# Designs tried in a protein design chat: VH-VL binders against q96il0. Part 198

Target 1, 167 residues: q96il0
Amino acid sequence: APERGAERRDTAPSGVSRFCPPRKSCHDWIGPPDKYSNLRPVHFYIPENESPLEQKLRKLRQETQEWNQQFWANQNLTFSKEKEEFIHSRLKTKGLGLRTESGQKATLNAEEMADFYKEFLSKNFQKHMYYNRDWYKRNFAITFFMGKVALERIWNKLKQKQKKRSN
Below, E stands for the ipSAE of ESMFold2; O stands for the ipSAE of OpenDDE; V2 stands for 0.75 times the mean of E and O plus 0.25 times the DockQ between their complexes.

## First folded at step 7 (VH-VL)

Design R3e (framework fv_ebrasodebart; at its last look DockQ between E and O 0.17; V2 from the best seeds 0.00; counts 0 for: pae E 6.4 > 2, placed apart)
Fold by OpenDDE, look of step 8:
Structure R3e (fold): chain C 167 residues (1-167), chain A 120 residues (1-120), chain B 108 residues (1-108)
Amino acid sequence: as target 1 above (167 residues)
Amino acid sequence: QIQLVQSGAEVKKPGASVKVSCKASGYTFTDYYISWVRQAPGQGLEWMGWISAYEGYTNYAQKLQGRVTMTTDTSTSTAYMELRSLRSDDTAVYYCARDQSYLPKGHDYWGQGTLVTVSS
Amino acid sequence: QAVLTQPPSVSVSPGQTASITCSGDKLGDKYAYWYQQKPGQSPVLVMYEDSERPSGIPERFSASNSGNTATLTISGTQAMDEADYYCQAWRSSTAYVVFGGGTKLTVL
C-alpha cells in the first residue's frame, strides 16, 4: 500500500504584512499587497493623545483589516489548491500529462475552466454570503465610530477656542 | 444549542500518542475555527493551536510544533487533536473551543475537557 | 512570546467591586477577552472585544482596555463570582492566542 504521504497541511499564512512604516510617521501608511490576500495592509497611526473613542475606532479598523486579510489569504490559497487539483484531475481524465511536449505546464481551455469557476463559486457561495454580511456590519460600525470621533474632535476644538477667548 | 463534546479521559505512557476528539453541534461547523487549549493541574490555560474547520489550515504553538496535529472531519463535524511523544508534563485537561469569528480570536464555546494523564 | 500578566489573586468582599487587570505589550492595540473558570468546569467567555458582554453574562461584569492594560470589573461581586479569571488576546503577527496567567478571585 503506497504510504499516502502525509499531505503537509499548509499552515495558515500569517496575514500580517511585515510592512513597517517609518517610526516618525504622523499618518496612516498603506503597504504593498500582501502575498497571500493581495490586499494592501494599512498601518494605522496612533496619535499621542488618542482618545478612547479614537482608540476604539482604530481597533475596530485594525480588527476588520485582519479579518479581511485572513479571509482572503485563506480564500486565495483554497482557490489555488482547488484549481490545481481540478486541472490535474481533468488532464488525467483526458490522458494528458501535466506538461506538454514542449515542457510547458499543461493548461485547460477556457470552457473547462469555466466549469471549475462555476463549481468553486457554488461551493463557496454560503461562505461568501457570510463574509459579505459581516463586511457590511463591520464597515457600518466603522462608519458609525468615524462619525462619533468626528463629533468629538469638533467638540474638543470648540472647547479649546472658548478657553483661549476666556484667557 | 451549540455544543462541543469531547472524547473521554485517557491514560497514556510516556512516549505514546493521544488523540482527542471534539464533536461540534448546533452550528455550521465549517464556518468557524477550532482552538485547542490545555490546562495542567493547578495551572493556567495554555493555547495549543487552532484549525480552520473548512480549509484545514492549522497554526500550532511553537512549543508543540512537531508533536501536535490538528485535523477536522467535516462530515461528522468533529475536530481532532493528536499529541505525540507524550511526557509527564503533558498531563492536563485538554479543551476544544470554538472561535468567535473567521479569526482565531476569542472562544465563545468550550468542550467539557478531556483529561489526559501521562504516567509511567 | 507576548505574555499577558495578571495578578495571581484578588480578594473582594461581597457587594464590593472587584477589578482584575491584564497587562501586555501592545495589548492596547488588540482586543482582550475574558474567561471565568470555576473549579472542575470549562472556561466561560465573560467579556469579548475589550468591553462586549456575551448573552447570559450578568451586567455586573464589565471590561475596559486602556493603554496596554485590560481590566475586568465585577460590580456588586457575589459569592458565585469566585473563580479563576483569564484574559486572552490574539497576536496578529503570528496568529497565536495568548492567555494571561489567571487570577483567582476570592469573595470573602
Scores: ipSAE 0.253, ipTM 0.748, lowest interface PAE 2.7, mean pLDDT 88
Fold by ESMFold2, look of step 8:
Formats: sequence, structure tokens, C-alpha cells
Structure R3e (fold): chain C 167 residues (1-167), chain A 120 residues (1-120), chain B 108 residues (1-108)
Amino acid sequence: as target 1 above (167 residues)
Amino acid sequence: QIQLVQSGAEVKKPGASVKVSCKASGYTFTDYYISWVRQAPGQGLEWMGWISAYEGYTNYAQKLQGRVTMTTDTSTSTAYMELRSLRSDDTAVYYCARDQSYLPKGHDYWGQGTLVTVSS
Amino acid sequence: QAVLTQPPSVSVSPGQTASITCSGDKLGDKYAYWYQQKPGQSPVLVMYEDSERPSGIPERFSASNSGNTATLTISGTQAMDEADYYCQAWRSSTAYVVFGGGTKLTVL
């Protein structure tokens, strides 16, 4: 079973766009941008001795990542679709074709496009408000479980030290 | 008591549309997603999509993209699912079910189901 | 599109332990959920988050999820447990909900 090292970047990924995470990595792994959301997924490590609390935390983080990717994939699709519909509607109102004299797609000027952006933000305000609410609630829950796991690990270290001392 | 009450059975012809309602009660409507799940006669459960109670966040099954629209009305705590361009293989019982929007814990409450029959 | 595979039927004698499997690629990386559906009724949630039991579900219901397989286990199976059982998970890259094909549990 081949293994590849973890790759983490702040700006942009280096190397080729398609890569394969290691089959048995001992650490979480950052993958390439998801084609729908344009977010980089974390590929979580599953240790052999994972406790029930550790498993619950890992799956909560995984599910939250998928929820977030789904939201942004839908937003990207909606944005692109509504942008094209707005452009086509405005071109039709002006009596213009969908293509320029050179055969390229016709567009609107910057001020006209600003109208689209304002309308899009206004129309989607409630959706983003509930996304932000749920994002913070999910992160609060994750932080809570991180605290429980940290306490479990401290307790296990203390039990191991007590066992060594008594032997 | 938490309830999801759906609209009654419908008979439709191919090419028509159907809109099924799901009235929620006994809980804070905006804290939950509503999923729509259908079951053809003698078949298993098929997820159709979900919507946030505020009609913001939707996700539809790829198979149904372009034919399905899900909406909500928060003033009546009601979710709607509209399926267009009906075909005979859309004959099924259509269920609504809730799941917690910020910590999904499974579909814990289901509507009674709405039979939609598509026939010539 | 993810696929969750369940056996079409499982038969057990009253008092015996029934096991219903749900197989999918890397299913243990996701939460698994289980639903019971009796004839003419809506599904009911019987297990969530791999192994958690909702209030009102008897302790004889348990579940696990690791590797490629989630398993619903019913100990001391009773006639009232006769039903169709469905597993559910997420499709990872698109966050779609996926149901298994269902398993008819028969109590002889």
C-alpha cells in the first residue's frame, strides 16, 4: 500500500491538480479543491485505538465539512446560473444578441453588473444568515467535543502514570 | 406533540405537475431541514432533496435536478415539494421528514406519506 | 452517486439475534443511520450516528459502523420487530443523502 505525505499550503496548491492521499496516513490530510465548492477537504485519520468520544468528534468534523462543501457548491452553482440569467435578460431587454460581433458571449458593463451583485446579495440574505448561524452552532459543538476528548486524554495519561507507579 | 401532516393523495397524468404540502407543528420550524423521500410500490426509500425551513439552503438529488422545486412558508410552518414533467415511474408515496439543521441526528419525525399516482 | 448494499431479506427465530448489514465504500468514515418501516407505515428512526439509540427504542437494538460495513443488531428478536430496515449515509463529495436498498426482517 503506497503512502504520500501531507500537503498544506496557505496560498495555492503546488504540483499537479489530481493526487491520491496515502492509504494509511497517520495524520489528517488536506486534499485538492473540491470541484463543486472550491474548498479543500480534510481527509481525517482514523486511528486503530480511537475511543468512542474521539470517533464522535471526527465524524462530527467530517459531517460539518460535507455540510459546508454542500452549501458553497450550491451557492456557486446558483450564483453562476443567476448571473447568466441576469445577463441574458438584460441583453434581451436592450434588444441585443447573446453574442458579440466577434462571436464571443456578450456581457454587461461594470455598473450593470453591480446591479446583479446587489440583487443577488439581497435575495440571498436570509440563506446566508441561517448558514452563519448554523456554522457557529456547529463550531461550538465541535469545540465542546474537543474539550471532552482533551479531558479524556489527560485522564488516560494520569491512569497510565498511576499504573506505572504502582508496578 | 411533534407532527408532520401531509396533503392528500393525488392522481396525475404524464407531463403534469404535483405539489405536496407538509404542515409541521409542535417544534421550532426554523431549527430543522425538511427532507423529501419517496417510495415506489414494492421499492425502497429514495431521497429527493432537502430544504432549510427558511427556503435558503436546498440540495436536490442529481436524478431530479431541474424537475423538483422545494419551498417553505414559515408563517404557516409548511414545506412544499413540486415535481414537474411527471412520468409513470414517479408513482410513489412521498414523505416529508425533518432533521436538525445544525447537528443532523437523523430523520426523527416523518409525515404520513402522500400517494401520487401517475397514469394515463 | 454512492451505493449502500443491504441483503434483501434476513430470517430469524423469536428470541434469536438478527444482524442486518449495510455495505458501502468507506462507510465507516461517515455516520450511519437506521430506519424501521412496518407495512403501510412511515419509517421510524431506530439508530443514529452509528450506534446511538433514540429515546423510545428498546435496548435490544444496537448498531456499529466500521470499515465498509454498518451493522444493525437486534437481540432477543420479537414478532413486533418484523419490518423492513433501511440504512442511510451521506455521499461524501456531493453531500447527498443515500439510503440502502432495504432488508426485510422475518421472524419465524
Scores: ipSAE 0.134, ipTM 0.658, lowest interface PAE 6.4, mean pLDDT 82
Fold by ESMFold2-Fast, scan of step 7:
Structure R3e (fold): chain C 167 residues (1-167), chain A 120 residues (1-120), chain B 108 residues (1-108)
Amino acid sequence: as target 1 above (167 residues)
Amino acid sequence: QIQLVQSGAEVKKPGASVKVSCKASGYTFTDYYISWVRQAPGQGLEWMGWISAYEGYTNYAQKLQGRVTMTTDTSTSTAYMELRSLRSDDTAVYYCARDQSYLPKGHDYWGQGTLVTVSS
Amino acid sequence: QAVLTQPPSVSVSPGQTASITCSGDKLGDKYAYWYQQKPGQSPVLVMYEDSERPSGIPERFSASNSGNTATLTISGTQAMDEADYYCQAWRSSTAYVVFGGGTKLTVL
């Protein structure tokens, strides 16, 4: 089940407990799959004291998600349209109607559909290669900014330690 | 040198179609989206849509859906924008502009613009 | 379509600081961009990703984006800065590009 039970059996006493807001106010959430892209959107948590660098990272992550959603939504639509056109064209060549005698959509056998999948894959090969390159470049940029944010947090912790340091 | 060079000015009658070209040079064409932005005389910038050079997918402004088609020819590094069923209020300077596909850097290079005049 | 609101005009004296605002619902959750356009010329990108400056753009140009408002700031404004300025944002839900209505900057 998605519902996670609270496990409070073991004690972990070894530090000062800082106040942490309820999970929904300090964590990202994953939504249901998008109807067109089939990808799950991430709802990003915005911290109360978000730094400019953290804001840049969040905006880049949001923009990358939207780019990815748009690509796959359009790819799925293109696949569906071209599949229908291929089926229609092949049925017309055979002198067959678009519907069977039972009124359901007429389809092609596996051997005939293999031609479509081969054509579609070949036709879209370069598109997918460039998509993968952009996906890697975007993830590299996100990783780079995540590293910067991590360094900023370490530096801020060190600064706090120095400020509160007693002789 | 990075350049976007557009086709020349056109005069069209209402109901006609116009197709503007934008030839890119000096960079990897498939690393960028191409936006089309128009500007009526004395008015502001109006985004018309964009096309991904490597994916071939397009996203059009709602006002222009059904009248505009954007395409690319990667072999010539050229983007095209065709606007159909022209009206007098389509009179504008039409710009192409590039934006990186892998990072949202904004429209850093623009074509010189193409004046399209629609008159009876 | 969403609307980005800019003042139609802003006037400053040479050497003074010019401030041009761009307002939109939750604009601070998106990247903002700024373009300069002089009469008869194509737009020029002057600021991107809220506060980043392209190579070749003077350090006098700076920008911020928070809440509902993005601001372009030109310090020590010069006569050469006289132009129309447009803001742009990326819409998170639709991947559309939206331009503000433009602001005419007059330097006198």
Scores: ipSAE 0.541, ipTM 0.782, lowest interface PAE 1.9, mean pLDDT 83
ESMFold2 (binder alone), look of step 8: mean pLDDT 90; pTM 0.932

Design R3f (framework fv_ebrasodebart)
Fold by ESMFold2-Fast, scan of step 7:
Structure R3f (fold): chain C 167 residues (1-167), chain A 120 residues (1-120), chain B 108 residues (1-108)
Amino acid sequence: as target 1 above (167 residues)
Amino acid sequence: QIQLVQSGAEVKKPGASVKVSCKASGYTFTDYYISWVRQAPGQGLEWMGWISAYEGYTNYAQKLQGRVTMTTDTSTSTAYMELRSLRSDDTAVYYCARSYPYKQGDFDYWGQGTLVTVSS
Amino acid sequence: QAVLTQPPSVSVSPGQTASITCSGDKLGDKYAYWYQQKPGQSPVLVMYEDSERPSGIPERFSASNSGNTATLTISGTQAMDEADYYCQAWRSSTAYVVFGGGTKLTVL
């Protein structure tokens, strides 16, 4: 069987792959905002004796961060592209050039921009509803696993106490 | 009850385009992504890209970018994958598969596959 | 470009335990998935999120994922388990899906 795969990215937060926490960090660390998503990535601390359950929680949190970063990077790029297209279209419709008399970039007034924002929100309403539903489900799962990890830690401490009493 | 049904086999000449369909049933089409995966004769699985059924957002494999286009028709719960400028090494069975938006790679249901043969 | 590496083939006798490995840099930090494909058929999801088993998949299938290696284990291997097996992961640095090269499991 062929050994094939490819590393590829069309649109996604570039900052996550270049995120570097301070050396000798022993806790979670928050990095600078990603260029595209404008969200701050979290570097998760990995304990030396991480349990399988702790690993599942960390993976879920990491995967959720990657999903969230990708969603917002794509939303921000789409917003910027459609905004530029809207401005150019409206200027042409009015018979205006892309430049003012002073040679500066032509812009729309606040009322016209409000129309764009209303159209963008209406067009993307269901998309945002689906995003919120998925975000809710992910956070429920994270909370559930956090509870399991807490119970595991209690059990491990109890085991340590029992061993200490036996000595 | 969940099913993905693909269009039939195609034979194309080099330089032509092919468009494969994948009709979903038994679930809410817009709640899931559709991925496309191909397999050349005697070779392994190669991921081609994703499309979100509701948004139409796509991610394509780098080596196929510029040649592949994925679309959906929500009114018929059908996904499409069009591959252009076909080469002999595009000969493969093309699969569609359902994936979870928030799980990103959990392919729980697959179409039956569509054989595309590119020959002169 | 980073890929997932699997042995091309693994052979086991009926009733013995088969182990199929999948290696990738920091693979244990990502969820791994496993697919079974028999000749002329579509792939079937047999393990998801490292170690979870879909409904309908026999209990003899199990899996783990740690460090750089994910492992699919089939205990009490049967003739019907003879197939190609593919691992799959999501890569954080690329926001896309990768498959291993596949392993042909032969039961003889």
Scores: ipSAE 0.006, ipTM 0.565, lowest interface PAE 10.2, mean pLDDT 81

Design R3g (framework fv_ebrasodebart)
Fold by ESMFold2-Fast, scan of step 7:
Structure R3g (fold): chain C 167 residues (1-167), chain A 120 residues (1-120), chain B 108 residues (1-108)
Amino acid sequence: as target 1 above (167 residues)
Amino acid sequence: QIQLVQSGAEVKKPGASVKVSCKASGYTFTDYYISWVRQAPGQGLEWMGWISAYEGYTNYAQKLQGRVTMTTDTSTSTAYMELRSLRSDDTAVYYCARSTSWKQGDFDYWGQGTLVTVSS
Amino acid sequence: QAVLTQPPSVSVSPGQTASITCSGDKLGDKYAYWYQQKPGQSPVLVMYEDSERPSGIPERFSASNSGNTATLTISGTQAMDEADYYCQAWRSSTAYVVFGGGTKLTVL
C-alpha cells in the first residue's frame, strides 16, 4: 500500500496567491506574501518589444521564483509539523494534556524549544547548504543576464542617438 | 566520457515488482538529478519522476499512485527505480536521464533503456 | 491543465525546411526542450532553453517559443533527420515534467 506521507512530499504545494496587476501597469508587480512560503510573488511586466535576451532573463527569474517558493513552502510546512509533533510528544511523556486549565494550547518552556530548534537545524543542515548553493548559482545567472540586458539597452540608445545625428 | 548504463531486460508476471539500475560515470554523480522516463511499445515518452543524488529528495508522477520508489547509492554512483504491483500496461522501455539540480527538463544524457515486459 | 500537443506526423522532401510545433497554454512563459529519437535508440537532446543548441547538433536545427507555441525548425532537411521528435516543458508552476505526444518526421 502506498504511504500518504511519502506521496505528500512529491506533491508541490499550490499555495502561491494569484493577483491581478493594474490595467495599465508598465512595471513589475509585487503581490502580498504567500501563506505557505511567506514570500511575495512578483508578476513580471512584459514589454511590447521584448528582446530574446529580455525574455530569457524573465523566464529565468520566473523559474527561480517558483523554485524558491516551493522550497520555502515545503520547509515551513515541515517545520510546523515537526514542531507540533515534538511538543505533543514531550507533553505526552510528562503525562500532560494538550490544553491548559484555561483551554489554551499547552506549550514547552524556552529551554526545551531551544532543543527542538537545535535538532531541526542540525537535521536540515545539508538541505539548507544545498539550497544556498543553488540559490547562489541562480542569482549569479540572473545577475549575468541582467548585465547583458543593461548593455543591450545602452547599445540601443547609442544607435538611436547616432541615427538622429545622421538625419 | 559521460555515460549512464542501465541493467538488462526483465520479464515479470502481473503483481510482481521490478527494480532497474542506472550506473553513472564520467561526472560528479551528486551534482545532478536523475529522472526516469518510460516508453510503451509504439507510444510516446512518459515522465515517472526524479531523484536528487545529493539529498535523496524525490518527486513522482501522480499517475503511478505510490507504486514507484527511486533511490541512489552514492558509493557506486548508481540510481534505482522500483515499480511495484506491475500490470500489463507497465510494459515499456524504461530510461534514466541526467538533469541539472534546478532544470528538471535538462535531460542531456540518457541511459540505453531497459525493456520490462509484464506478461503471464 | 498541462497538455502539450504535437502533430502526429510531418513530411518533407530532402533539402526542404521542416517545422514541428508544440502547443500548450502559456508555453512561451516556460522553457521548451526538444528531443530526437531514432528507432531502437535513446532520445537525444537537440534543443534546450527554447532556442539553444547543444554541442554536436548541426546548425540547421533551430527553435523558438512564444505565446502558446514552441517550434522546432530544421532547415535543409536530410534523410538522417528522419526520427520521432518530442517537445518537453514543465506542468505549470508545479515543476513536474511533461512531454508532447511526439511527431514522426518523414524525409522522402
Scores: ipSAE 0.005, ipTM 0.575, lowest interface PAE 11.4, mean pLDDT 81

Design R3h (framework fv_ebrasodebart)
Fold by ESMFold2-Fast, scan of step 7:
Formats: sequence, C-alpha cells, structure tokens
Structure R3h (fold): chain C 167 residues (1-167), chain A 120 residues (1-120), chain B 108 residues (1-108)
Amino acid sequence: as target 1 above (167 residues)
Amino acid sequence: QIQLVQSGAEVKKPGASVKVSCKASGYTFTDYYISWVRQAPGQGLEWMGWISAYEGYTNYAQKLQGRVTMTTDTSTSTAYMELRSLRSDDTAVYYCARSVEYGKRDFDYWGQGTLVTVSS
Amino acid sequence: QAVLTQPPSVSVSPGQTASITCSGDKLGDKYAYWYQQKPGQSPVLVMYEDSERPSGIPERFSASNSGNTATLTISGTQAMDEADYYCQAWRSSTAYVVFGGGTKLTVL
C-alpha cells in the first residue's frame, strides 16, 4: 500500500498526533488552536513536483504563520503577566491580601480592570499598529507570489498543449 | 555604491551603556530592514535584532529584551543600537547589516564593525 | 526549536570540492543563507534563499537545503576561499534569526 511504512500516530488523548495530516494528504490541513497564541496552525501540503517558485510561496506562508504565532503567543503572555502584576499592585495599595477570607484568589471589580485594559492598549498601540502593517504587507506578498504560481501553472499547461499539438 | 558605515570603537566599564551608529548610503534607506549582529572575540555570529527603517517596527533577540533598543533617523539614513547594563561578556565586534523584508532574512551588505570592549 | 550545527573545520586541497553542512530540525522548510568571513573583515553574503547566488560571487559557489540539512558547496576551491563560513536561518520560538556556529575552511 501507499501508506506502507508510514508510522501511525492515532492517539486522541495526547493531542499531538491528532493535528498532523495524513502522510499522503493532497491538501492543507488546519490544526487545533495553539495553547499560547490561540491560533490554529496550518500544515501545508508539499506536492512531489513542487517548483522552486511554489517552494518559495510555501516557505513564505510558513514563515508568516510562525511570525504570527510568535507575535500572539508573546502578546498573550505579556498581557497575562502584566494583568497579574496590576491586580497584585492594586490589592497591595488597598491594603488587601492576595487571598479572600475563604482562601480564593482576590479580584478587582470591572471598573478597576477597565483601567488596566485602557493602559495596556495605550501602551501597546504602536506595537499593534506595526503588527497590522506587517501583517498586511505579508499578505500582499503572499498574494503576489500566489499570482506568480498561478501564471506559472497556466504557462506550463499551455506549453504542454503546444507540445501535444506539435507531436 | 551601497555602503554601511559604523561609528568608532568604544571602551566601557561594566554597568555603562553604549550606542553604536550605522549610516547607510547608496540605496533608499526606508525600503530595507537593518539587523544588528555581534561577534565576541574568537566566537561566532549572534543576532541581536532588526528594525524596519520605514515603520520603526523592531524584533529583538529574547536574551537581550530589556537591554537593547534599536532606532533609526530617516533624515540622515542612520540606524542606532543602544545596549545598556554592559557586562564583560558583551565585549564583541558589533555589526549592522541590511536585510530584505517579506520572507527574506539575508544580510546582503554589512558595516565594517564596531569593537566594544567592556572591562574594569 | 533547534540550533544550527556546523562542523568546526573542513580541510580541502586547492582545486578540490569543499562541502560545508548546516543541520537543524526541519531546516529545509526555512530559507538558508551563507556568509563568508575572512580574518579582520565583515561577513560577506555568498548564498541566499537556499541556492541563490549574489552578483559578484563566483559560480563555483552553490548550495542546497532539504530535510534537516543545508549544504554549501565550493567547487574548484582556491586559496582565496579560505575563511570562516556561517549558515543562517530563522526560528519561530525565541528569535527571528539564528546563525550556525561557523566552519573554518582551510585550503592546504
């Protein structure tokens, strides 16, 4: 069989095997959300006759995905850390402990948390602006290379038809 | 035609900061990224980060987060790298290099290097 | 994810082919770049985007990148090719750019 020699990775509880595509998949596959970035990874199909141009497009898409995953993983981590620090600081300022009398983690009300969100967004405004610009530029580049690949495939089909006619 | 010219050698004491400049010429400065790479004596190359000359968007090596700042001055086509809280293991030749955006991480032109010596 | 591993040294006779490897997990899924550095000088880009050669770099320089290994090949090696060679790629987890440890090419 075509799958002969391929390892089976069919373990639902582990999770890691579940978002790997079948070895002979002919299409891109979408995985579950990453723990840190909350983004779904795409596993790109690699055709046997991948042209250099198609390889450049795939690598660009993979690199863009890695960049996007890393940005949001770091942003989510920073948000979580700064949120905890803000809560701790405000509770200390009020003379309150980190735990309630029942032993549960102390929290701030929605009005106080709104202050944190406003400060966080303001502090990170420029970073998010640069992210958005780079995101749009990367998608423009991907679209451009997708166009080049499409033209290459059209040209190859035309070349094939001409060869068949001349033979 | 294309050239990156860096500032001269620096000798610093531990705890000080250093700011190295990199003046670009021969191309449209804002079309490219500038990366900073250092090399300790007898050691290999270590990437520090890069900056978009147009947008000012930066990415720093994780180990240098909080100690390094990269900036540009588009009016003079100059990039800057400031490293704070210097330690003896920051002794290195610091290079700036031009790179292309959008899935390219090549460094096609390099500055001549700036030796920064940190000693007590 | 993975560091880039290069042999520390490679020796070759003038006129023979030198091969310098750079290994990293799934390196073939990333762009690889190669730099030449002579003593006291800045690095020089000799190969980019796996196998592309910059203008001014001799045709005797070629490169490939597949699976876990990128390879720089110098055919008809000359004394002037004696230098340290560094590969470069990126990683997603900690930095956008990573360099190999470098290979000293000696032409005997």
Scores: ipSAE 0.000, ipTM 0.516, lowest interface PAE 14.4, mean pLDDT 80

Design R3i (framework fv_ebrasodebart)
Fold by ESMFold2-Fast, scan of step 7:
Structure R3i (fold): chain C 167 residues (1-167), chain A 120 residues (1-120), chain B 108 residues (1-108)
Amino acid sequence: as target 1 above (167 residues)
Amino acid sequence: QIQLVQSGAEVKKPGASVKVSCKASGYTFTDYYISWVRQAPGQGLEWMGWISAYEGYTNYAQKLQGRVTMTTDTSTSTAYMELRSLRSDDTAVYYCARGDIYTKEGFDYWGQGTLVTVSS
Amino acid sequence: QAVLTQPPSVSVSPGQTASITCSGDKLGDKYAYWYQQKPGQSPVLVMYEDSERPSGIPERFSASNSGNTATLTISGTQAMDEADYYCQAWRSSTAYVVFGGGTKLTVL
């Protein structure tokens, strides 16, 4: 099988798609936007000599990405469902059908849709605030571990230089 | 000295509801999530859902969606799990457990368990 | 959807090394946790974040997690280690928890 076959999208249990990077990538790889979350996934390169600390950082970043993808996939799904409900409700109260004579879905004008957007944002304000809080907490933890990994790498380089000087 | 203390055993008829409590002590209740895990006789552990004690956010296992409700009372540091429309296969020991989702440290403290028997 | 597969039972003699496996698709990309449960008791966390040991858990307990398989290793197994062991991982949402089916460790 050609190596191009290593790249593909998979269906995730929660509706979030997964993407596979090229098999022999030597750095982190950024994929196309996910269909549901509209976010670009990052696939992390795993070095053969990955330390336990580097593994912890990678897993934390991977898990944070999964959390982020899941949050936005669910938010977008909720938005779409509530938008459809709102449109159908308003069309029914106006005595209008759900489809035009051409068979296409009937829509509301921008002024009417502004009511929906305002209510949706207001309703979800607290949820988005808590998302931002958790996002900051997770990024703080990632930054902390990134610092630890950087110190480990500096220490290892210093050890190697000292060994070369001793020899 | 961290503890999670659960309410006592219950016997219910099919179709009834049960509400199990879990009282936390020895830590800041709102800093942690509480998960509920059940175990049918002779079977393994089954995760039911979690609740954030600070935010009140819940996430339930798909199998139980629509039948389970998790709540907290911050003034008493108590978490609750209510399961409705009980069936005989809901007979299990129900556990509450504390977890820290920020560092993914797992469930470090568990309640003693509450046996719920569903029988006519 | 995701399943964590454990052997239903593992038997060792006292003093031998016990190995309990937990398999799942790309499990090594997630944190794995291990719980010990004795009859009539609540589960006890014995390993967290793949290989970390909680205070109070003997040094003979160790664990690893790589590829598709997490492994709990008990060196110099004692009669008191006889219990059911469960692995656990987090899923794609922050709160989605999956447990393995459990392994009964018998020390004879």
Scores: ipSAE 0.000, ipTM 0.519, lowest interface PAE 13.5, mean pLDDT 80

Design R3j (framework fv_ebrasodebart)
Fold by ESMFold2-Fast, scan of step 7:
Structure R3j (fold): chain C 167 residues (1-167), chain A 120 residues (1-120), chain B 108 residues (1-108)
Amino acid sequence: as target 1 above (167 residues)
Amino acid sequence: QIQLVQSGAEVKKPGASVKVSCKASGYTFTDYYISWVRQAPGQGLEWMGWISAYEGYTNYAQKLQGRVTMTTDTSTSTAYMELRSLRSDDTAVYYCARDTAYKLGSFDYWGQGTLVTVSS
Amino acid sequence: QAVLTQPPSVSVSPGQTASITCSGDKLGDKYAYWYQQKPGQSPVLVMYEDSERPSGIPERFSASNSGNTATLTISGTQAMDEADYYCQAWRSSTAYVVFGGGTKLTVL
């Protein structure tokens, strides 16, 4: 669990709450890339007469964004941590210090690092496959609710036109 | 049909560890997360963390970081929650609950609870 | 912070409408969930995604969530509805699950 409160005082998993859209924005706004996930957060516009169904869709999209941001932030942290642990382990095994004679951080050559990359990719293959599965499930749900919202809007327009014609 | 069955009550001394199991049946285990929630005597519900059986992702409550580990065994459709370095204030009923991945925090089925008593 | 505030207790007579509130900063921008817990029993999900009712939960249960307040409403309250009720949401910035402190509903 990569949770170190003191080291990450001002850290949010998604970063969505840390950007402010322009005042009086009437559409969704895209923020700068989050430093941990490298993904751009979206601030969703809330219309004045948002229906319960539209609210449900917006919340689903917001939850999906938070989940996606957290996945990639954690993936990037895991990669960085395991890379450092691998390097330290190999240097220790070779009887080498963590610093060079010049005081710089000791590193492994490209051939040695290839072993780490192969291992990381292979052991995370299943994790990424399951991420893709959940991503598709979430997008299916979002598409379904988008369809429901579209039908609601069509129905409301037809209902309003019918009422105006009968008045 | 859908059931979560937990292991029996435990009595532990301070400093010991406890591992509670939660056996799921009646659904595809790997399609859902499992959340753990505890309740001290006379107190409210306190979320401890969740785990995905398929992805292996875990997210633990900050208060419990370093002391809790959640795991699953897909072959037996069983989730486990291990709490280490037990203190008297860890005395509680521990629940597992099925959590829908695409509807965060929707705990639609709960285990019967496991009472863990920590006493000197 | 990240606290969901519920009244400690609510009392109603049989047949009256019970209203249990759950307050949190911009709670209406998050999904809210409600659980019922009777003494010695596990919690039971009674409302999810603000206002959706699980199969098996009586139609007299309804809920809303807007602004800073989510509300669970039980119309025609019965003695069997006597229980502790907990609201729940997730923190958008941390993706943690948060429970309210709970409300004891007394029917007479």
Scores: ipSAE 0.000, ipTM 0.540, lowest interface PAE 13.3, mean pLDDT 81

